# VHH binders against Dopamine receptor-interacting protein 1 (Dorip1), part 31

Target 1, 310 residues: Dopamine receptor-interacting protein 1 (Dorip1), of Mus musculus (Mouse) (q4kl13)
Amino acid sequence: MKTLFEEIKASIKNNYNQDRSFWRPVLPWGGVFTIKAGRKAVSCTPLYVEIRLKNTCTIDGFLMLLYVILNENESFPRELSLHFGREFVDCFLYLMDTYSFTTVKLLWIWDKMEKQQYKSEVHKASLVIDLFGNEHDNFTKNLENLMSTIQGSYCSNWHCPTRVQEDQQRTISINPPQEIPHGNLIRLAVDELFCSKIELCEERGCGGLREFSQRVFCHGAPPFVVLNMQHWKPEDLAYVPYYLDLSDHKYLLEGATLFNKEEHHYSAAFQIDGHWMHYDGLRNVNLILLNKPPEFLLLSSLVYIRATEK
Short names: E, the ipSAE of ESMFold2; O, the ipSAE of OpenDDE; V2, 0.75 times the mean of E and O plus 0.25 times the DockQ between their complexes.

## First folded at step 19 (VHH; framework vhh_surovatamig_d1)

Design m1 (at its last look DockQ between E and O 0.01; V2 from the best seeds 0.00; counts 0 for: pae O 15.1 > 2, placed apart)
Fold by OpenDDE, look of step 19:
Structure m1 (fold): chain B 310 residues (1-310), chain A 118 residues (1-118)
Amino acid sequence: as target 1 above (310 residues)
Amino acid sequence: EVQLVESGGGLVQPGGSLRLSCAASGFTFSHYGMSWVRQAPGKGLEWVATISPSGGITDYVDSVKGRFTISRDNAKKSLYLQMNSLRAEDTAVYYCAKGWTSGYFDYRGQGTLVTVSS
């Protein structure tokens, strides 16, 4: 049986003379998952628990990108397994290839997201999970947390209960090349990824600050890099580099996430076999072959993949 | 709330025909592929047929190819399964399902029983 990735690739080849669209939707927005609650009692009607997903566009684009990344390079599954766990990666690929898209989302939500990152409520005997928010918060941040280690300072609050118990951690810094001007939006995005951050102490009621001085990928250079572009004005983005030189590795642009301010949802663009495709989970035809990369006026994130050649 | 309501099941003799219907509500029907799945007694859920949102593309499990036809009416938010040349092995509860793929769907109805027996 052909993988989803293979099907998409095949569709690209076939679409040169036909409709430049994938013939079926992939990873549609939202989802409903039904769990059969096994009652051993012969006389009882099976009880079903329903889980409903809302506003999944905050993760859908990146899930598609992740899938493409994993299939574009044969080494990536192994590399990502070091960060995500082998079971997760295998399960993710399997679910995508079996078109179990709602389950894929649930896998991400339950395995890689924290409970505080989304809203959940019981409504009419259904569990409703709402992922409304920022895709950076719901996906990229979690990815960073899995792939990177950071050196955290002691809490600035002298009365912090955890302060005395914390040990200083040693980390190795990954610095972006100096070739990108500091005033460049891309550089700023790179800096955001690699530079120190100040955050509130996680200790409840502490109110202190902690500085995370260094960000390092746990297992060397990451297989891909995501630049957060959400804070930039579209009109200020003069260009998008097709490659990044980071930590003695070359990274190539392979995808992006887009935010439509008018429609208030996220979409994605990615390369498959050298072709650009646009994904929009809210559309019936949600995979479209593009002649060129989409307009970056709606850019939310840029995704770069590590080149195989050093 | 997503709702799928199947109808049209019943008892039929081998070689007979039956048409199943599914009424959908609670979602944009025309945006989603739809499928029929079935569960025979003592067996697991089996994918039967799928139709694209526009209705232009259809796919079937091998065992029903040439005998079953899946169709849809987006204006009526309805899914259909025309079953011809029915066999005993087609006996199952048939479910309308929201989704494209062989073996996976996001939601399914309560089902309608089809019994093929002499």
Scores: ipSAE 0.000, ipTM 0.223, lowest interface PAE 15.1, mean pLDDT 80
Fold by ESMFold2, look of step 19:
Structure m1 (fold): chain B 310 residues (1-310), chain A 118 residues (1-118)
Amino acid sequence: as target 1 above (310 residues)
Amino acid sequence: EVQLVESGGGLVQPGGSLRLSCAASGFTFSHYGMSWVRQAPGKGLEWVATISPSGGITDYVDSVKGRFTISRDNAKKSLYLQMNSLRAEDTAVYYCAKGWTSGYFDYRGQGTLVTVSS
């Protein structure tokens, strides 16, 4: 049996490099999962007979990206199993490869999200799970074991009340530089978050110098990183870098998620074998081959994969 | 690939001295704070000393202050620990670590055994 990933690659290979669709929907928005309730006992009704998923675009793009990443390199399933659990990775790939798309979303919801991260209610005989919100709350927040970084600093003043500090971040969120733009703003913002440096101590009355070590990944350099771009405006995104150096590890642009504010809807773009694809779970034709890299005017997140070292 | 190779351990008498070295490779050494940590027989890991990326800031656990000196040579990508006035309680395997605050220490070397007896 060919995997879904192999079917997508075959579709790309058999078509011209223009906008192309995959022959059937992949990860459609929402979903319905029917629980086999039985019909032999008319006098008793189960609590619900189906599960309905709404507003799943807050996880759909990232689920698609995760699937692509897991197929990108033979080592990534094993490495990501250390972070997600082997059972999750095996089940995720199986469900994607058997086109069980509502079930793979339920896997994420029940295995990786806490109950307070989503709203659910029983309406008549249907359990309705509503993922209205944003990609951080519903997806990237749950990557804390993978994405955690830490940066330590010391002040030169022995009497500084906060002489030693540690800044641990559970996800990677970068802010646009405050200066007037002169170049690659994304790379500058990444360097500001990660670099070693010496600055005047900001503790009131201290007057010492605070020295920062370079920021590191708490659990080693992950197979992929997600940069949260929520605070970035389209005019700040004139250039999206092809690669980044993160804590002495090289990362290559794999894809992005996009957010349309007017429609309150997420989509994604990513590469398979150097070919850019656009994914939008709300469309009937929801996976399209692009003839050029996408414009990132509506950027929500950037996704980079770890380059294979020599 | 990040590598940390410790050396300079051995058997010494109480009151003696040793100088530990750590050769680092596979990362930009001068960008990171570095530490020495140790593990005594049957005990957990203990932080010993820390030095800033520039070498300008150091800190020590109270039990070694005045006796141990941490230093670094960024040109040689090397970390050092000068240990004077050694005591029996200093007996441990000493590890060079990438990291310098109470966060995550990366100590991937074999370590070097320091034994203080007789």
Scores: ipSAE 0.559, ipTM 0.849, lowest interface PAE 1.6, mean pLDDT 85
ESMFold2 (binder alone), look of step 19: mean pLDDT 85; pTM 0.862

Design m2 (from y2 with S35H T50V; at its last look DockQ between E and O 0.01; V2 from the best seeds 0.00; counts 0 for: pae O 4.6 > 2, placed apart)
Fold by ESMFold2, look of step 19:
Structure m2 (fold): chain B 310 residues (1-310), chain A 119 residues (1-119)
Amino acid sequence: as target 1 above (310 residues)
Amino acid sequence: EVQLVESGGGLVQPGGSLRLSCAASGFTFSHYGMHWVRQAPGKGLEWVAVISPSGGITDYVDSVKGRFTISRDNAKKSLYLQMNSLRAEDTAVYYCAKGWTSGTYFDYRGQGTLVTVSS
């Protein structure tokens, strides 16, 4: 009674030849779900007989990552149930482990997305749900309870208009440093967002010193964090840190999502037992074991998991 | 493991004084701004005061300004609230907190210490 995760791990360990692919497709792009009318529904004709999903790459990579994360630590399903709900976590794992991939996407869409986050219409007896857009709108925006942080700052000038300031973020977005052309820019950007510091107050005409608190997770340090990396240039991505300190907690690189602008398509990469894999729902062979860490030239998001405290 | 333990509450007469303490552990205390927050019986949480990570910058809700003094000792990982000229309206459970925003619950506060001001 192997789970999908156990089968993937077994394929990594038993790679005795040049077949570096997982033998089953996982979370193929799109999907079709056929509706069967029940005995009670005979008097009520459905508006459609199937559901067709389009442009699901905006959630597919993160759904794959969430599955891997939920299997990384025996405590994570319980911890993440506080944010996603126990019913969702149990159903998500069951659907992934039974290869019900269109249904797991519908679970995300109907349980976690608001109706304004996606387009839907009935066309020729099919309900067509179109997830065209970006990963933030379709996935990471729905993580705000998990990802919320706050940072206070305090100006020494009694007359500063923003003397005591609170900066609350619902998601974690980091921006390329403005002044530094080289170096470990991702670590610098994370530190700019999270670390305590003292700087000259930027309020015009103030002249005071502004002291920043270290940024705090509003609901405790989560099992995983997503760093939204929109608008980073390839030259800014020469080094991706394998660990980060966030609010006095150590986080380890679990994976990333990637965006190809020419194809308007998302893919993902992640680690299992120190081995990197690439996932792309558009490919017939959509889960591939890599010989080396992936190139992060097209980075959309970085995903880190909380290190074990033991 | 983040812990915040408040102490020093009690019963005092109007016009009296109390000093609250908060012992912190499980995080780098000197890197965080710290807050006092209070909850009067049957009421919601009210922010009282904040102190910057270094201790050099403080601010207070208007109703306590001039009467309360927030301070910290980073070497002892301790936060304090000196409360003078106490009034009946100051009766509340007082909590220290690692972060604060109005309308948002934080997991990083203690169980509180009760201050009762009555004659």
Scores: ipSAE 0.605, ipTM 0.856, lowest interface PAE 1.4, mean pLDDT 85
Fold by OpenDDE, look of step 19:
Structure m2 (fold): chain B 310 residues (1-310), chain A 119 residues (1-119)
Amino acid sequence: as target 1 above (310 residues)
Amino acid sequence: EVQLVESGGGLVQPGGSLRLSCAASGFTFSHYGMHWVRQAPGKGLEWVAVISPSGGITDYVDSVKGRFTISRDNAKKSLYLQMNSLRAEDTAVYYCAKGWTSGTYFDYRGQGTLVTVSS
């Protein structure tokens, strides 16, 4: 049985001169999951019979990108398994390939998201999960093992009540400097991001210092990283990096999330088989072959994949 | 439709100067970074220079640093490349390009203008 990924690839070839769209919706916005009480489930009577997902565009784009990324490189599933667990990765791929998209979303929500990252309420025998918000906020923490590039030391103040080593569980957020220097701004920003920094402890009155440095990954460099573009002004950027150097590896741009300011929703774009595809879960035809890369001004995040040593 | 039209190319002696122009249309010029790229005879496309939408940020390939200056006029929807101290190795067709990713990647480019540096 062909994987979803294979089907998408095939569709590109078939649609190259025609409709330039995937023939069916992939990972549609939202979703309804009906809870089936298993005969053996000693579970308390559920308060709801279904789960309804709302405003999933904050995660849908990343999920789609994740799927594509995992299929683009044969080693990535194994690598991600080191971070997410083999069972999760296998389940994720399986669900995507079986078009169980709502279940995929639920898997992500329950396994990788924290409860505080979304709203949930019971309404008319349904559990409604609302993922409204910022995609970076909703998704970044979920990629803790993959995308955390900075590590923080303990507070130098031994009496600090919050003396804890906190891993900055953040995507690569290359922020523009307050003053835009001359030259390659992006490169400067990257360099600044990955340099070690000493900062004051955030604990009020502590006076201690914390050192933030590039994280040493126990399992090596992550297979992919995300660059947050929300802090960049389009007028200040000549270009986005095609590649990033991180942890002695080169990461190549292969995807992006997009924010439509008019429609107030997120979409995604990714490269597959040398072509750009646009994904928009809110559209009926939600996977479209693009004639050109997505618009620069619409970028919300950039997704980079670790280059193969070949 | 995006259109980019280069002009200003020609024959120049080594050490000479030339100014290229590019007229842009069909897109919001002021929202995009713009690039100059060149292709020498028998060689691949080479990125030369980039300028941010506002014009505040510029960058160049190492071989032209200090010699070339990229600039733009958003009101005129025009891109420029001032080339000084020209060398034989600068001989190429020069293209104006609309940026998206890095300076080596663009989604649109013009027809190009030939610059020949020869004694």
Scores: ipSAE 0.027, ipTM 0.392, lowest interface PAE 4.6, mean pLDDT 79
ESMFold2 (binder alone), look of step 19: mean pLDDT 84; pTM 0.861

Design m3 (from y2 with T50I; at its last look DockQ between E and O 0.01; V2 from the best seeds 0.00; counts 0 for: pae O 16.2 > 2, SAP .67 > .668, placed apart)
Fold by ESMFold2, look of step 19:
Structure m3 (fold): chain B 310 residues (1-310), chain A 119 residues (1-119)
Amino acid sequence: as target 1 above (310 residues)
Amino acid sequence: EVQLVESGGGLVQPGGSLRLSCAASGFTFSHYGMSWVRQAPGKGLEWVAIISPSGGITDYVDSVKGRFTISRDNAKKSLYLQMNSLRAEDTAVYYCAKGWTSGTYFDYRGQGTLVTVSS
């Protein structure tokens, strides 16, 4: 049997895959999981016979991206097992490859999300899990083991009450540069967060200069990183870099998630063997080969993969 | 890969001096703050001194202030610790570290160099 990833790659090579009518839906929005009824299962309170998932687009794009990333390099399943757990990675790949899409979403919800990150209610024998919200709360917030960074800083004023400080960030959120209207704004924003620099100290009564060390990954440079782009406007996105240096490691653009504010809906774009694809769980044909890279005008997140060079 | 190689330790009488060196490779040395940390026999790690990326800002644990001087040479990718007026309590293995001073990220350190202060 072929894996889902092998089927997708085969479709890319076929010159006649333009209609894509024979591709099965991948990670359709929502989902229903029917519970096998039994005496012991019925005794669990609250009583329900199915689980119904709503508004899953806040995790679907990233689940698709994670699947692609895990298949991108033979070493990444082992490396990512250090961050996600080996049992999770093995189960995730199996469920994706067997088209058990509602179950893979439940795996993420139950194994990686805490109860307060989603709403759930038993209503007329159905457990309804509603993932309405944003990708940060429902997905990237759970990447702390992967995404955590820290930056030390030092003030020149020996009287400064916070002369030596550390700034830990649990996610990678970058903001558009306020003073530069064009150019490689994403690279500049990454440098503002990561690179060493000298700035005026913000402590009251301190006339010193604060020197920042280069920011580092708390758990080593991960196989992939997610840049949170939620504060970026279309005018800021004239150039999305295909190469990025983070903490002395080279990263390559793997994909992105996109957010349509009017529909309150997420989708994703990513590349396989240099070919760009678009994924949207709400569409009947929900995985489409693109003729060229997307323009990234509705960007929610950028995803970069660590380069293989040592 | 990050590599840090400490040297310059040895046996010294109380009141004596030693100069520790650390050769760094595998990262852009001038972009990172550096620190010296030490581990006395049977004890945990204690930060000793820090120095900013440019070398212009330093700080020390109270017990070594006025006796130890941290410095760096970014062109040579080297970190130094000049230790004067050594005391028995300074006996420890000394490590050069890329991680910042609190001990939070001591994972980037060398094998260490032993300093013994005794009569």
Scores: ipSAE 0.472, ipTM 0.797, lowest interface PAE 1.9, mean pLDDT 83
Fold by OpenDDE, look of step 19:
Structure m3 (fold): chain B 310 residues (1-310), chain A 119 residues (1-119)
Amino acid sequence: as target 1 above (310 residues)
Amino acid sequence: EVQLVESGGGLVQPGGSLRLSCAASGFTFSHYGMSWVRQAPGKGLEWVAIISPSGGITDYVDSVKGRFTISRDNAKKSLYLQMNSLRAEDTAVYYCAKGWTSGTYFDYRGQGTLVTVSS
């Protein structure tokens, strides 16, 4: 049986000059998980018989993107397994390939999301999980938690309440410099990214300092980096970089997260065999072939993956 | 609210035929793929058949290939499963499912209809 990824790939080849849409919805918005005996539920209580998901656009896009990246890049599954655990990655891939999309979302929500990122309530024997609210923060937080690449030191303030939280790790996000010098802004931002930084502790009133440094991975460089387009002005970017040179490695553009300001929801784009696909869980036909990369105005982030070859 | 209501189940002898129907409501039926899944006594859910939104693409679990036919009528918002040459091993509760599933998990399904194949 073909994997979902293989099906998508095949659809691109077969329908290049015809229907540019995938013939079936993938990872549709929302979902209902019925708890029954014999089913391997991620979590359940005797208080409800089903779980209903709402407003899942904050996770759907990057989950789809994650799946594509895992299938496209040969090294990424191994590295992600080191970070998330092999079982998680295997389970994720399996569920996607079996079209168990609701279960995939639940796996992510319960295993990788924080409780404050969503609302949950029991209503008429259903657990309703609603990801609505602070969509941008939730989405950003989920993306940043996808692959931690920066390690933070202890707060210099001994009385800091967060001092006990010793290993705050974050994903490397390429942000524009505070001062915009002349030149290639992206390159400058990239160069600054890998330098150790001292920052104020995020704890309100703490006044302490934290040092952030790059985490060392098995290959000596992060497998995953993000260009956070929300912090970039379109006027400052002449082009979307297709690759980045970081720490003697080449990083290739594999995907993007998108934000529709009119509809106030997130979507994703990714490359398969050199073609851009757009995913939007809120659409009936939620996977379509694009003629060109996503527009700058819609970009929330660009996702780069370390190339297998130096 | 998504609703799926199965019908057409019953008792049939080996070698017999049944036609299952599923009435869908609460969503744009023509925009979604549909599946039949089944659960035999003491066993887990099994994917049986799937059909594309337009009906142009169909697929089946190996054990039912050549015997079962999935079809749909988008105007009637209905899904069908023609089951021929029924076997004892086909005995199960059959469910209509919204979306795509090749395993035991699905987003929406009906209450099911019982098919019993017995001499």
Scores: ipSAE 0.000, ipTM 0.220, lowest interface PAE 16.2, mean pLDDT 79
ESMFold2 (binder alone), look of step 19: mean pLDDT 82; pTM 0.842

Design m4 (from y2 with D107E; at its last look DockQ between E and O 0.52; V2 from the best seeds 0.00; counts 0 for: pae O 4.9 > 2)
Fold by OpenDDE, look of step 19:
Structure m4 (fold): chain B 310 residues (1-310), chain A 119 residues (1-119)
Amino acid sequence: as target 1 above (310 residues)
Amino acid sequence: EVQLVESGGGLVQPGGSLRLSCAASGFTFSHYGMSWVRQAPGKGLEWVATISPSGGITDYVDSVKGRFTISRDNAKKSLYLQMNSLRAEDTAVYYCAKGWTSGTYFEYRGQGTLVTVSS
């Protein structure tokens, strides 16, 4: 049985009808999941609880990207398994390949999201889960451990009760400089981000210092990195960086999430076999082959994948 | 490829001093904290000392505090461990490791250099 990924790839190659769309919707917006409630009595009609998902566009794009990333490199599932657990990764891939998209979303919501990150209410015998919000908060934040590139030293104060060495729980957020220097702004921003910084310990009265620097990954460099572009003004950027040098590795642009300001929803774009595809879960035909990379003005996040040494 | 090459080990009497060196290559040395770890005969790996990328922050295992000093030269891509007032219990293979932690797991470490403290 062909995987979803294989089917998508096949659709790209099968240009016989010049149809640049995938033949069926994948990971559509929202979803309904029916759970069979426990039987109190054999003679009673089974009670079902319906779970309805709303505003899933905040996670759909990333889920699709995650799937593509996992299939682009055979080593990635193993690498991610070190962080997410093998069971999660396998389940995720299986569900995607079996077109169990609503279940995939629920898996993410229940396993990776915190309850405070979404709204839930009972409405007409259905549990409605509303993921309205920011995709960064709903998805990217949950990948912080994997995506964090900054680590902190122990406090220089030996008596500090909170002496810890930890990774900062943040994604790579490349912010524009306050003053726009002449040159490659992105590179400057990256360089600034990865410069070691000494900060005061947050422990009140400690007076100690902590040094934050590039993360040394116990399991190696992460397989992918997400850049949050929300702080950038489109007019200030001359180009989309197609690669990043991070943690002594090269990362290549593989995908992006897009925000439509008019329609107030998120979509995604990703590269498969050298072609860019656009995903929009709200559309009937929600996978479309693009002639060019997505428009820079619509960028919400950029997703980079670690380049293979070969 | 990350390479760490330790040197400076040897036989020394109790109360003596040694200076270990580590030559690093294959990564941006100045961006990473560095550590020394040691393994005594028949014992597990033990963290000894860590230094921040800039060298501004250092940390030590309690048993070596006041006796050992970790330092680095980023221009030379080198890590050092000055060991003074050596004790028999300091006998171990000393490894240079990429990263900073009080733990025993490191992504990369060298082949080690043997330090023997004996009368």
Scores: ipSAE 0.021, ipTM 0.432, lowest interface PAE 4.9, mean pLDDT 80
Fold by ESMFold2, look of step 19:
Structure m4 (fold): chain B 310 residues (1-310), chain A 119 residues (1-119)
Amino acid sequence: as target 1 above (310 residues)
Amino acid sequence: EVQLVESGGGLVQPGGSLRLSCAASGFTFSHYGMSWVRQAPGKGLEWVATISPSGGITDYVDSVKGRFTISRDNAKKSLYLQMNSLRAEDTAVYYCAKGWTSGTYFEYRGQGTLVTVSS
């Protein structure tokens, strides 16, 4: 049987006259999972007979992106199994490929989120799980081990009170440059975070020079990286680089998550076989073909995949 | 990919000298701090010395200060450890490591070179 990924690819090829709708919804917002009804006595216990999911857009776009990433390279399921666990990766792919969309969200919630990351409550034998919040709290926080980087530095003044410093980041957050640059602002901001450099030591009264080593991934270069773009304005985004150098590894643009301020709602964009798609779990037509990356929504995250190196 | 190849170890008498070398490839050597770490028989990894990307800043564990000198040649992509006044407690397998000051960097290290100091 065809995987969901193969169905999407086939739909792209069958899109004559540029019809942007491909088929019925994938990963619809929210969800209801019905459990077999128990006997009357179980209705008076902590048992429940259905699970209702609310406000799942904070994970839906990334779940879709993860599915695409796992299908981009035959080695990525194995590599990501080291970080997520093999059972998770195998189950995730199976559930996506069998259209078990509410169940795949439950897999993320129960296997990867800690209970304090979401609200849950049992009402009238229905468990309600509410993912209200943002993508960081509900998804990318659980990537912190995968996304962890560290940059060490030393001050040349041997009397400096903080002669040795280590800056560990659990996300890859970049800031728009304050200079008047032309061209690729995102690449400049990435270089500012990652590159080796020598700067005047900022310790009060020190006067020495602080030398930074290039920033590295704490657990090796991951199959994909997520750049947190929450501080970027649309005018700063005239160019989104196709290619980044991160810690001597080549990374290629795979997709993005997007935020609609008016609706307080997340969506995602990504490419399959060189064609850009937009995913929005709230819409009846929730996966469509784009002629270009969307430009009408705020950029929440950029997602890059590691290029294969021979 | 990242390769670090250590050489220069051997048997020496107490008070002797050795110079360790590390040939690096698969990364932009001049952008990273580099370290030497060692593992004595039956013990864990211990940091020995660190050198900044430019070579301008060095640091050493107290037990080797004044006896060991870390250096680098960015043109040759090579890291060195000059070890003088060797003592029995310096006996260990020595590894070069891609990393500045943190033990979390040491996962990128070579196969090691054995230094034995005995009489």
Scores: ipSAE 0.524, ipTM 0.825, lowest interface PAE 1.7, mean pLDDT 83
ESMFold2 (binder alone), look of step 19: mean pLDDT 84; pTM 0.860

